# Designs tried in a protein design chat: VH-VL binders against q9vpl3. Part 466

Target 1, 224 residues: q9vpl3
Amino acid sequence: RGKINIQRPKAPHYERARVVAVTQPKYPELPKAKSCFKTRAERTQQQQENPYNEIIAREVRNWLDHSRLVAFFHLSSITADDIFRVRVQLHKQNLHLKSYGSKIIEQAVKNTRYEAIVPLFHSNHCIVFSPDPEKTAALLRIVRRVPQMVLLGGIVEETMLSRNQLVAYAQMPGLHAVQAQLVQTLSQAPGHLIQQLQAHQNSFVQVLDVHAKNQMNEETPKST
Below, E stands for the ipSAE of ESMFold2; O stands for the ipSAE of OpenDDE; V2 stands for 0.75 times the mean of E and O plus 0.25 times the DockQ between their complexes.

## First folded at step 17 (VH-VL)

Design D184 (framework fv_anetumab; at its last fold request DockQ between E and O 0.51; V2 from the best seeds 0.74)
Fold by ESMFold2, look of step 17:
Structure D184 (fold): chain C 224 residues (1-224), chain A 121 residues (1-121), chain B 111 residues (1-111)
Amino acid sequence: as target 1 above (224 residues)
Amino acid sequence: QVELVQSGAEVKKPGESLKISCKGSGYSFTDYWIGWVRQAPGKGLEWMGIIWPEDSFTRYSPSFQGQVTISADKSISTAYLQWSSLKASDTAMYYCARDYGIYESYYFDYWGQGTLVTVSS
Amino acid sequence: DIALTQPASVSGSPGQSITISCTGTSSNVGGDNYVSWYQQHPGKAPKLMIYEVSNRPSGVSNRFSGSKSGNTASLTISGLQAEDEADYYCSSYTKSKTPYVFGGGTKLTVL
């Protein structure tokens, strides 16, 4: 009828249905054994995509969105007491030690600029999150007590840094140090104030330029 | 400014106990490692151990494990080196020092003035 | 782990450059391992002169420089002055046993 006009079939399906009817009126049936059994890959995928994983993946995304510092470590065998004591010391510095399964990390960073981190989580690992990138030195000082935590790299201000770049970042003068030096300069004699401000502005620009260069030196495709 | 001030020189007899101190000021004491270094008269430097003052986590050189106790009282920004029973061979200068290194970097940027311990035999 | 080897003494005249060596292994000096250098005048505490192979702390003269080649680290003092006469110790980090090892020390004499 009227409902059959243009709306019922799409051109490809309509054309294929007529051709099949002429050449072979009966469609081949699917193998019954194949239709009744799942593949090994399908079973593994189904087990890994439960709702619990999606809830935890949102947690990881939330940490990534609100953390200006993220550090990735390979984790060798360690006692529960030793890792707990490190977690406490890190927490006192607003550094949050976490561990997540590789499937959860994959879900969390899918279609984001951080997708390249997924291979880091195929082995034993842990992650440290913090809103305070100035705490990078504190992080790296505390973890000295646990040689089982081997630094792989990190993310600072939304830029991925290699191991060496993150360590170099930790050793740079901080923004707070630049601001404190500026306050001291403003409290000094009026003469030469503009010259001192130019020097501090250049120091601040140098910190930003080093930060930008570290972002550009990342080993990802975006490093070009 | 960063300063580490150690307790004064000690003259002791073998078998006596001793606890010497190292008080840090001008920085956040619990945010840095403190190490102890021995120097026997006319000899070189020997690392004894290191402490994280916030929770008193300690690592000792194998040569000094069981020979001394390293401790800290974070409420007064002070680290300690202690012997339960001194020997004549403990006669040495003892330094505390702040370790400023990160990750796999270890170095002492500020040192105490030293405490001379003399054990007569 | 193995001790760091330094010459027992070295000497130079004022204005000359001298180099003090510190030899270890691939596990404590070689590769990516860090070495530091300390100066000690008689009766005084050691003072950090070089950290992480070649970095100079604030307040240390640029006459002092550090370098590393293979398993040997070097401290170079240019424009030698009388106040440079002191004992010098290298130190390294080791992953296998203790976090620190010191060299035996080198007595620098300014002639």
Scores: ipSAE 0.797, ipTM 0.894, lowest interface PAE 0.9, mean pLDDT 79
Fold by OpenDDE, fold request of step 18:
Structure D184 (fold): chain C 224 residues (1-224), chain A 121 residues (1-121), chain B 111 residues (1-111)
Amino acid sequence: as target 1 above (224 residues)
Amino acid sequence: QVELVQSGAEVKKPGESLKISCKGSGYSFTDYWIGWVRQAPGKGLEWMGIIWPEDSFTRYSPSFQGQVTISADKSISTAYLQWSSLKASDTAMYYCARDYGIYESYYFDYWGQGTLVTVSS
Amino acid sequence: DIALTQPASVSGSPGQSITISCTGTSSNVGGDNYVSWYQQHPGKAPKLMIYEVSNRPSGVSNRFSGSKSGNTASLTISGLQAEDEADYYCSSYTKSKTPYVFGGGTKLTVL
């Protein structure tokens, strides 16, 4: 009885080979986990709205709706410690520094008036919220300490502002200051007008006096 | 009215320590940067550094880093400039000034009267 | 060290208009409008005359004006008066480790 060579089994007879080929169980290819072929975009769409993300998105909306000042910053290689220190300083001024993921922001502002801010959030970003638009200058003074915080723009009184516009806004005198300046300017205007009117009159009188004096000097006969 | 009042003139020897002061009034001291500027005799203005008085965050010019210490006491609205060991080359007028600028805009709108520091052997 | 270049001296007669230049680079003067000008009389503290290229603080005479072209900022003093005789310094934000730099100063003489 010849030792069955287990290492090189003789090819089965043609008929047996056919039967084996036909009877080989075709194991259904395990459905390639749709997850492997779903584009990053499709994976992002099927990410079941993480209840947690919804909560955070709602928070973001709440901040946006209740803030009169919103400033957007890009963060470039900033340390957690630096962020913390800035946050503390901002907080003392009733400025609230928050950081949210781009997806959360997108979810939060979807179908809202804030949807235009989505393109600003392509990298590491933070948002500063304040109920007081007069704190814009304070904000921009504080963030000076962190050059890694790059101002991108903001929202003031429901108006979206570019970086330059926000800086310009911060440099404007407050409404009360403007009013005070206006009142001062208006109060000075009559005085200036009076001075100008008086100056002309005084000049005229001086010219007349000089003329009168010259006439009097001509009429004084040289009493030889 | 905004005012910065500096301490009086100092005459020191090389190797001595010195701390000069700048007291701010007429505004919220903790809401504005305070800067120090050096002016050597017959020379121009040199930016030394700035301090945020609220938490004493400081930024120095590289030329002055480690050479001087800028500090502040917000309780008395006072900023300080100090040397651990004076050099003859430290002889100069020192000005404190309020930095009114925002973000990347730096400018000093109010200045102290200056403190003359003379270091001579 | 980023240096702002100013002429060492300028002179003018009373009533004339003079201009002081401040030349930097694209990383300072040529960048955003963050140029300032200071006036300093002998033995006195500097006084802010112009901020952000062209803005005048309250109390500064309208005879002082600022402008910028390229990498050069300019301070123009119109109707020159004897009291304008002083040293003038430009300054600018820099993108370097030193965020703020002064020019070398210009001595203005009124003849």
Scores: ipSAE 0.867, ipTM 0.945, lowest interface PAE 0.5, mean pLDDT 87
ESMFold2 (binder alone), look of step 17: mean pLDDT 90; pTM 0.932
OpenDDE, look of step 17: ipSAE 0.859; ipTM 0.937
ESMFold2, fold request of step 18: ipSAE 0.769, 0.765, 0.774; ipTM 0.876, 0.876, 0.880
ESMFold2 (binder alone), fold request of step 18: mean pLDDT 89, 89, 89; pTM 0.921, 0.921, 0.920
OpenDDE, fold request of step 18: ipSAE 0.862, 0.862; ipTM 0.942, 0.943

Design D185 (framework fv_anetumab; at its last look DockQ between E and O 0.43; V2 from the best seeds 0.71)
Fold by OpenDDE, look of step 17:
Structure D185 (fold): chain C 224 residues (1-224), chain A 121 residues (1-121), chain B 111 residues (1-111)
Amino acid sequence: as target 1 above (224 residues)
Amino acid sequence: QVELVQSGAEVKKPGESLKISCKGSGYSFTDYWIGWVRQAPGKGLEWMGIIWPEDSFTRYSPSFQGQVTISADKSISTAYLQWSSLKASDTAMYYCARDYGIYESYYFDYWGQGTLVTVSS
Amino acid sequence: DIALTQPASVSGSPGQSITISCTGTSSNVGGDKYVSWYQQHPGKAPKLMIYEVSNRPSGVSNRFSGSKSGNTASLTISGLQAEDEADYYCSSYTKSSTPYVFGGGTKLTVL
């Protein structure tokens, strides 16, 4: 009994081939899934709101709402290890480094007062959150170790700051120190005002005295 | 008050190893960079490198890379500068200083008193 | 190597105003406002006099002021006093592998 070559089956007899051809189930051509011809625009619109993205977006909003300090950084060719090391150092200072996709950020800040930050997130970025705005200086000291982290700007006490403004803020004496200075300055102001007011009064009195003396001298009749 | 106190003067021979110290007090030692600056006799100031004491992250000047080692012990608020093999050219005053700068601002607001290192045959 | 150039020496009489220059490039002094000045008396550690071009630390006399124009930073000492005789060093941030550079120093003599 010849070994049936399963790799090259002999062509069936013409009659059998005809029967097989007629009995072959014609499967309806699957409608060419409209999905293959969906325009890039339709594909982008049908990006099914990944429920996961919504959850992450809520997380981002939560961080934004509870943070008094938010700093935005561009990441230029930074390694995961470097990020991790910086994250650890920041965490020790109660600074929380997070990274989110641009789409997530856009979704998170849509129709909020923070919508203006969206253009900052066109590339690789990270965000540092803190409940303490006084940690801005600490943040900027730690970030020095990673030149690849480029400061873009931030939010302090719900106010959006440019890069330069954020740096300037970090350099300012604490609120209490500034208040103390203000109080000191204000406490000195009355002294100066009093001096100026007294100076004018004294000058006026001097002028009056001179005038009175001059009048007295004119009234002294030359006793012939 | 912020203070940096350095170890005493050292007299060594070429080829010897040396480790000098800088102890910080009056501030949070781990929250500021510490830098080392060399000043050869009659010469100017040379930046050697800086260290973040919390995790001992270091950055060196290219001129000093591989020539010295900067380290720190945060438990005792002390930074170190060390040589494995001293050269006569290492004869100089060495200063540690606190870097108070932020982001791209680098400046030293407090300085140690300096450690004189003399390397002579 | 990014170098900051200072005059080797400057002199002035008591009561005069003198200026020490520090010239760099657009990559350091010209690019940013991160210039610092240090005073060093003989046998003493340097003392920070000016940071970020024009800011004075606490305890530094108002006679010391800093400015910058183009690639040149300047330290001005007004009302020169005998105690001002010292070496003065400028420093700057650099965007290079060496974030910190010192000038060559200027010896100030009070005549």
Scores: ipSAE 0.856, ipTM 0.934, lowest interface PAE 0.5, mean pLDDT 87
Fold by ESMFold2, look of step 17:
Structure D185 (fold): chain C 224 residues (1-224), chain A 121 residues (1-121), chain B 111 residues (1-111)
Amino acid sequence: as target 1 above (224 residues)
Amino acid sequence: QVELVQSGAEVKKPGESLKISCKGSGYSFTDYWIGWVRQAPGKGLEWMGIIWPEDSFTRYSPSFQGQVTISADKSISTAYLQWSSLKASDTAMYYCARDYGIYESYYFDYWGQGTLVTVSS
Amino acid sequence: DIALTQPASVSGSPGQSITISCTGTSSNVGGDKYVSWYQQHPGKAPKLMIYEVSNRPSGVSNRFSGSKSGNTASLTISGLQAEDEADYYCSSYTKSSTPYVFGGGTKLTVL
């Protein structure tokens, strides 16, 4: 269950599921299937990609289901030796550095509340998974040695966090005490949460997530 | 609880070698960066470099690149600063310090007591 | 973005508030950049007083506070006491030739 090298399974941009499209829209005409004229190599490639994608997507889903910490990074060009040394240092802290194609990520998170992460994987990237959310500070300390890894955000305890929220989460003093206070605060109105935030600065993560989850307007992805 | 204990003062002559030490205790030594900071007599603080003790990855200030060697022995929770050939201008107080910052934050939360190095004659 | 500029000295009487400035550039102080402050008594190691612009470590008196405006960070000491007499250094990180930079230091004299 080694890491899948994205250079080999990577698809340009993203793949479309043409079969499902023909059951829904009338407007665009889809190309007719020409499977009787396909070569042996094309048939073999097509069949291999389907089972491979399913297996890897299940791996991603398993990581998401068993990880209380997931961190997303943009990855600039980096030597194989440098990324390997970082992976080793992360692994020693129960932090697991992985990379997957955007098609596989899309398959793994479809029909889940995590579908919003798919656009993060249309560019060069890596993901760190861990069952240990208390290791967020260790993660962010280790990655200081690789400026090529640019933090985009993450998921902590099934809650989506922005970059600034994840960094703030990692640095909050008395993490267990803050978690206990946040649980107690959740039994109270949002106005009380805002007052608690102003009185106790280390409660930012939960109240920001509550406001983001209740947001009516979705933020438009940047185009330029 | 966190403590960094440095080796004792040194009096040396130009051209001699020297290795000074910094032993960390009260925390997981290999989970944090260790930095070295120089302070010439009557002068300010000057950063020399940092090390990740688990695998000895180092970064040096350009002013000190090639002038000193930073190393660590994680089995005894100890970082080192060493010179192969001391100069009179190396006379200074040398501090080790733990870097507690994450991501794009860098700061030294605990410091050793310092090692005075005097290079004369 | 090599240097952080601090006044060479500052003085105040017991009970006063004083402010020590640390001026840099957008590359090391401005924007989202972090600044830390260290206190050093004569013959002793530096001690962290403020990290990430305004945060105070455990065990540091609440008389010490930090702030930043533009490219200038400030350390404010309220209720000045004799034991506050020391040298104070600001520090920041840069992606330039000296990744960690220290200011030149400010000698605080309590009159």
Scores: ipSAE 0.759, ipTM 0.872, lowest interface PAE 0.9, mean pLDDT 79
ESMFold2 (binder alone), look of step 17: mean pLDDT 90; pTM 0.927

Design D186 (framework fv_anetumab; at its last read DockQ between E and O 0.41; V2 from the best seeds 0.72)
Fold by OpenDDE, last read:
Structure D186 (fold): chain C 224 residues (1-224), chain A 121 residues (1-121), chain B 111 residues (1-111)
Amino acid sequence: as target 1 above (224 residues)
Amino acid sequence: QVELVQSGAEVKKPGESLKISCKGSGYSFTDYWIGWVRQAPGKGLEWMGIIWPEDSFTRYSPSFQGQVTISADKSISTAYLQWSSLKASDTAMYYCARDYGIYESYYFDYWGQGTLVTVSS
Amino acid sequence: DIALTQPASVSGSPGQSITISCTGTSSNVGGDNYVSWYQQHPGKAPKLMIYEVSKRPSGVSNRFSGSKSGNTASLTISGLQAEDEADYYCSSYTKSSTPYVFGGGTKLTVL
């Protein structure tokens, strides 16, 4: 009978963490005046904070703020070697795989627009950062090599996306491709409109010509 | 334009070794999975395995694990399928194909022309 | 081995609509929308016709459409033409060690 370690509860399953993250109420920002009176508990907690953790938390914030693509993965029994291999492949694509402790993530995103991601980090996790949202497809091709990396969701252009939404985003043509298609469509639109307009006019003229020919044939008396 | 060009038809005897090739062009060869598919005469398509050409990471179908070796040379944008000892049952058409899918979406958008391998005594 | 089941043969007349079925399980076809269809003419390589159940690659005729209901995916060919005579294979992702599975293939005959 495995002794339930009450002191170190096992981290919840990533799915549960995801649900908790989505269901967390957004509390209004406390008035600035209350932020000046840090409770003794908050001061003591701050004093016990390893200066090193603050530095790492700042690093995480910097990554979040400067990345246009952020993807969150759960790691299920993955080896260090497998992580290293996938990291190398991602790096070649200018995708940066990072792993941080849950407490560091919590500290990093506290009182920020990213606070909703905290529940995703209760289990073993990694984050992939990129300055280029067009690399989403490349990311999702590379991670195929490691089935233990389970996509949880991500952030694209400051918008939080679910797993399915992120996959859907990756399947969309790039902005430039869409723009190019739009320009092509717009450039062809006048031609198509003209063709359609001309087709109707030509059809009308043909019908009129047939009618006129039929009338002329009826008016030609058979000279007996 | 994306293109996969495979090596020519092979006629071999049982017990002989063979290595066939698939050269990709018109795209970044190292950014897409390459798969191999077998088609026995008059039979359907069978997935054999895939390779990530950048570092030659491979995954095999259980039925082909240990029976064949998939490799790649990224310097010349070429994937390979090889046998150490051919059997008569290896007689088939072999296709290489590019996987364009992402994450759990697996599909081949471009195919090689196929390589016919005939193994007869 | 997770097998996808297709009818061995289907036939239709020019101008008709025909449907080819591909039946799997909840772990493949019935799961996420990761079904693809390939056309293969005699002596030719397979060609992708449909991916992700219903998406059509560029250059593929709009006569080809894909759908899914439960554990069965379907390829519909409208306005059947002589050139459509070929073998058709469905494929699906599986959550197993084998990410690719093909159906047994369907021979389409245009009468």
Scores: ipSAE 0.871, ipTM 0.947, lowest interface PAE 0.5, mean pLDDT 87
Fold by ESMFold2, fold request of step 18:
Structure D186 (fold): chain C 224 residues (1-224), chain A 121 residues (1-121), chain B 111 residues (1-111)
Amino acid sequence: as target 1 above (224 residues)
Amino acid sequence: QVELVQSGAEVKKPGESLKISCKGSGYSFTDYWIGWVRQAPGKGLEWMGIIWPEDSFTRYSPSFQGQVTISADKSISTAYLQWSSLKASDTAMYYCARDYGIYESYYFDYWGQGTLVTVSS
Amino acid sequence: DIALTQPASVSGSPGQSITISCTGTSSNVGGDNYVSWYQQHPGKAPKLMIYEVSKRPSGVSNRFSGSKSGNTASLTISGLQAEDEADYYCSSYTKSSTPYVFGGGTKLTVL
């Protein structure tokens, strides 16, 4: 017979849950008197709830703006203990596991280059944020313990990567050092143009040679 | 530079307990999975299980679930394989190995030298 | 219990190319599943020769190559040398509760 986990410690959780229940009233039933006035009062309450969603959307935007690594996962059904354990392991590596509703993600990325990620959030999901792109391999090694987290893709150094591209990036540990060195060199020479092109990069497609070819054709004699 | 050093050979009798060790060095021990692999005399390799040493999360092969205990002490960079009651069929070479794979990839890139366990009456 | 299927033995002469097969199912070798190959000399620990079907670790001779077609992975050793005489094991990952499985092993004899 399929009996489930009933042997967890009860005494500390009962005492802690009792305190949490009074501070987090999970069961405040609507008073019957207030339920009969479903008009302006309830619309005012709904309007007061809307600013909370914008605060969460600003949190998401802050994570996106300050994370050099972002990874997107589909999340299948998983126990609270298993997801908690993996969150702890990720956190030890400066990897931050979060989940947000698709509407909040849409608000957060509106009018940004990241609007293309919104469809990833129509199903059950989670996101991992980190300032440390060199931790991509650590992320992907830790998540092996949770088959319920299915990698969809990510963002590294403001570049969208497919699932396979992110895995390939993680397997090239010397690339982090080489890429950081290249960015330093490029930023010292033509800072404005490089920053603008880096902000518009997607799918690792670069058009710098098109720009250089246009100038080379106008300036360089190539006749013999 | 990466090295896995296992404890020495053991000769035991059926019913005795045993704990063998695997000490990792030259890398960040808690950042990689450690696997245990069995090789019976004259036979092939059998995966027994893996451990994440940082929090001791363990996954066993169904053939070995409940037959052995895999554990780790991260403070000394050491993984363990333990039997509560040895059987003659436990006579084998036991290897520990580092699992370097990410996501849906797995492979053992560094192996210990092996620990020969002989169980006879 | 049912491991990946390898021939029990193969043999070849120095300088020859030989191929060792590893046959499984669509659930462990076929499709997007990865296969690794290990070399084991007598009395020694296994050594990783190929990972993720066809990738070679640093320090492994380019005479060793891996490939996969359908449900069969192959290890090819070109320019066979006496030191290649060893046992060779394939392994795969499954999405089931038993993520690692090994083949039965192939003894390579260099004539």
Scores: ipSAE 0.798, ipTM 0.896, lowest interface PAE 0.8, mean pLDDT 79
ESMFold2, look of step 17: ipSAE 0.797; ipTM 0.896
ESMFold2 (binder alone), look of step 17: mean pLDDT 90; pTM 0.928
OpenDDE, look of step 17: ipSAE 0.858; ipTM 0.938
ESMFold2, fold request of step 18: ipSAE 0.795, 0.770; ipTM 0.893, 0.882
ESMFold2 (binder alone), fold request of step 18: mean pLDDT 90, 90, 90; pTM 0.922, 0.927, 0.926
OpenDDE, fold request of step 18: ipSAE 0.868, 0.866, 0.867; ipTM 0.945, 0.947, 0.946
ESMFold2, last read: ipSAE 0.782, 0.770, 0.781; ipTM 0.886, 0.880, 0.887
ESMFold2 (binder alone), last read: mean pLDDT 89, 90, 90; pTM 0.921, 0.925, 0.924
OpenDDE, last read: ipSAE 0.867, 0.865; ipTM 0.946, 0.944

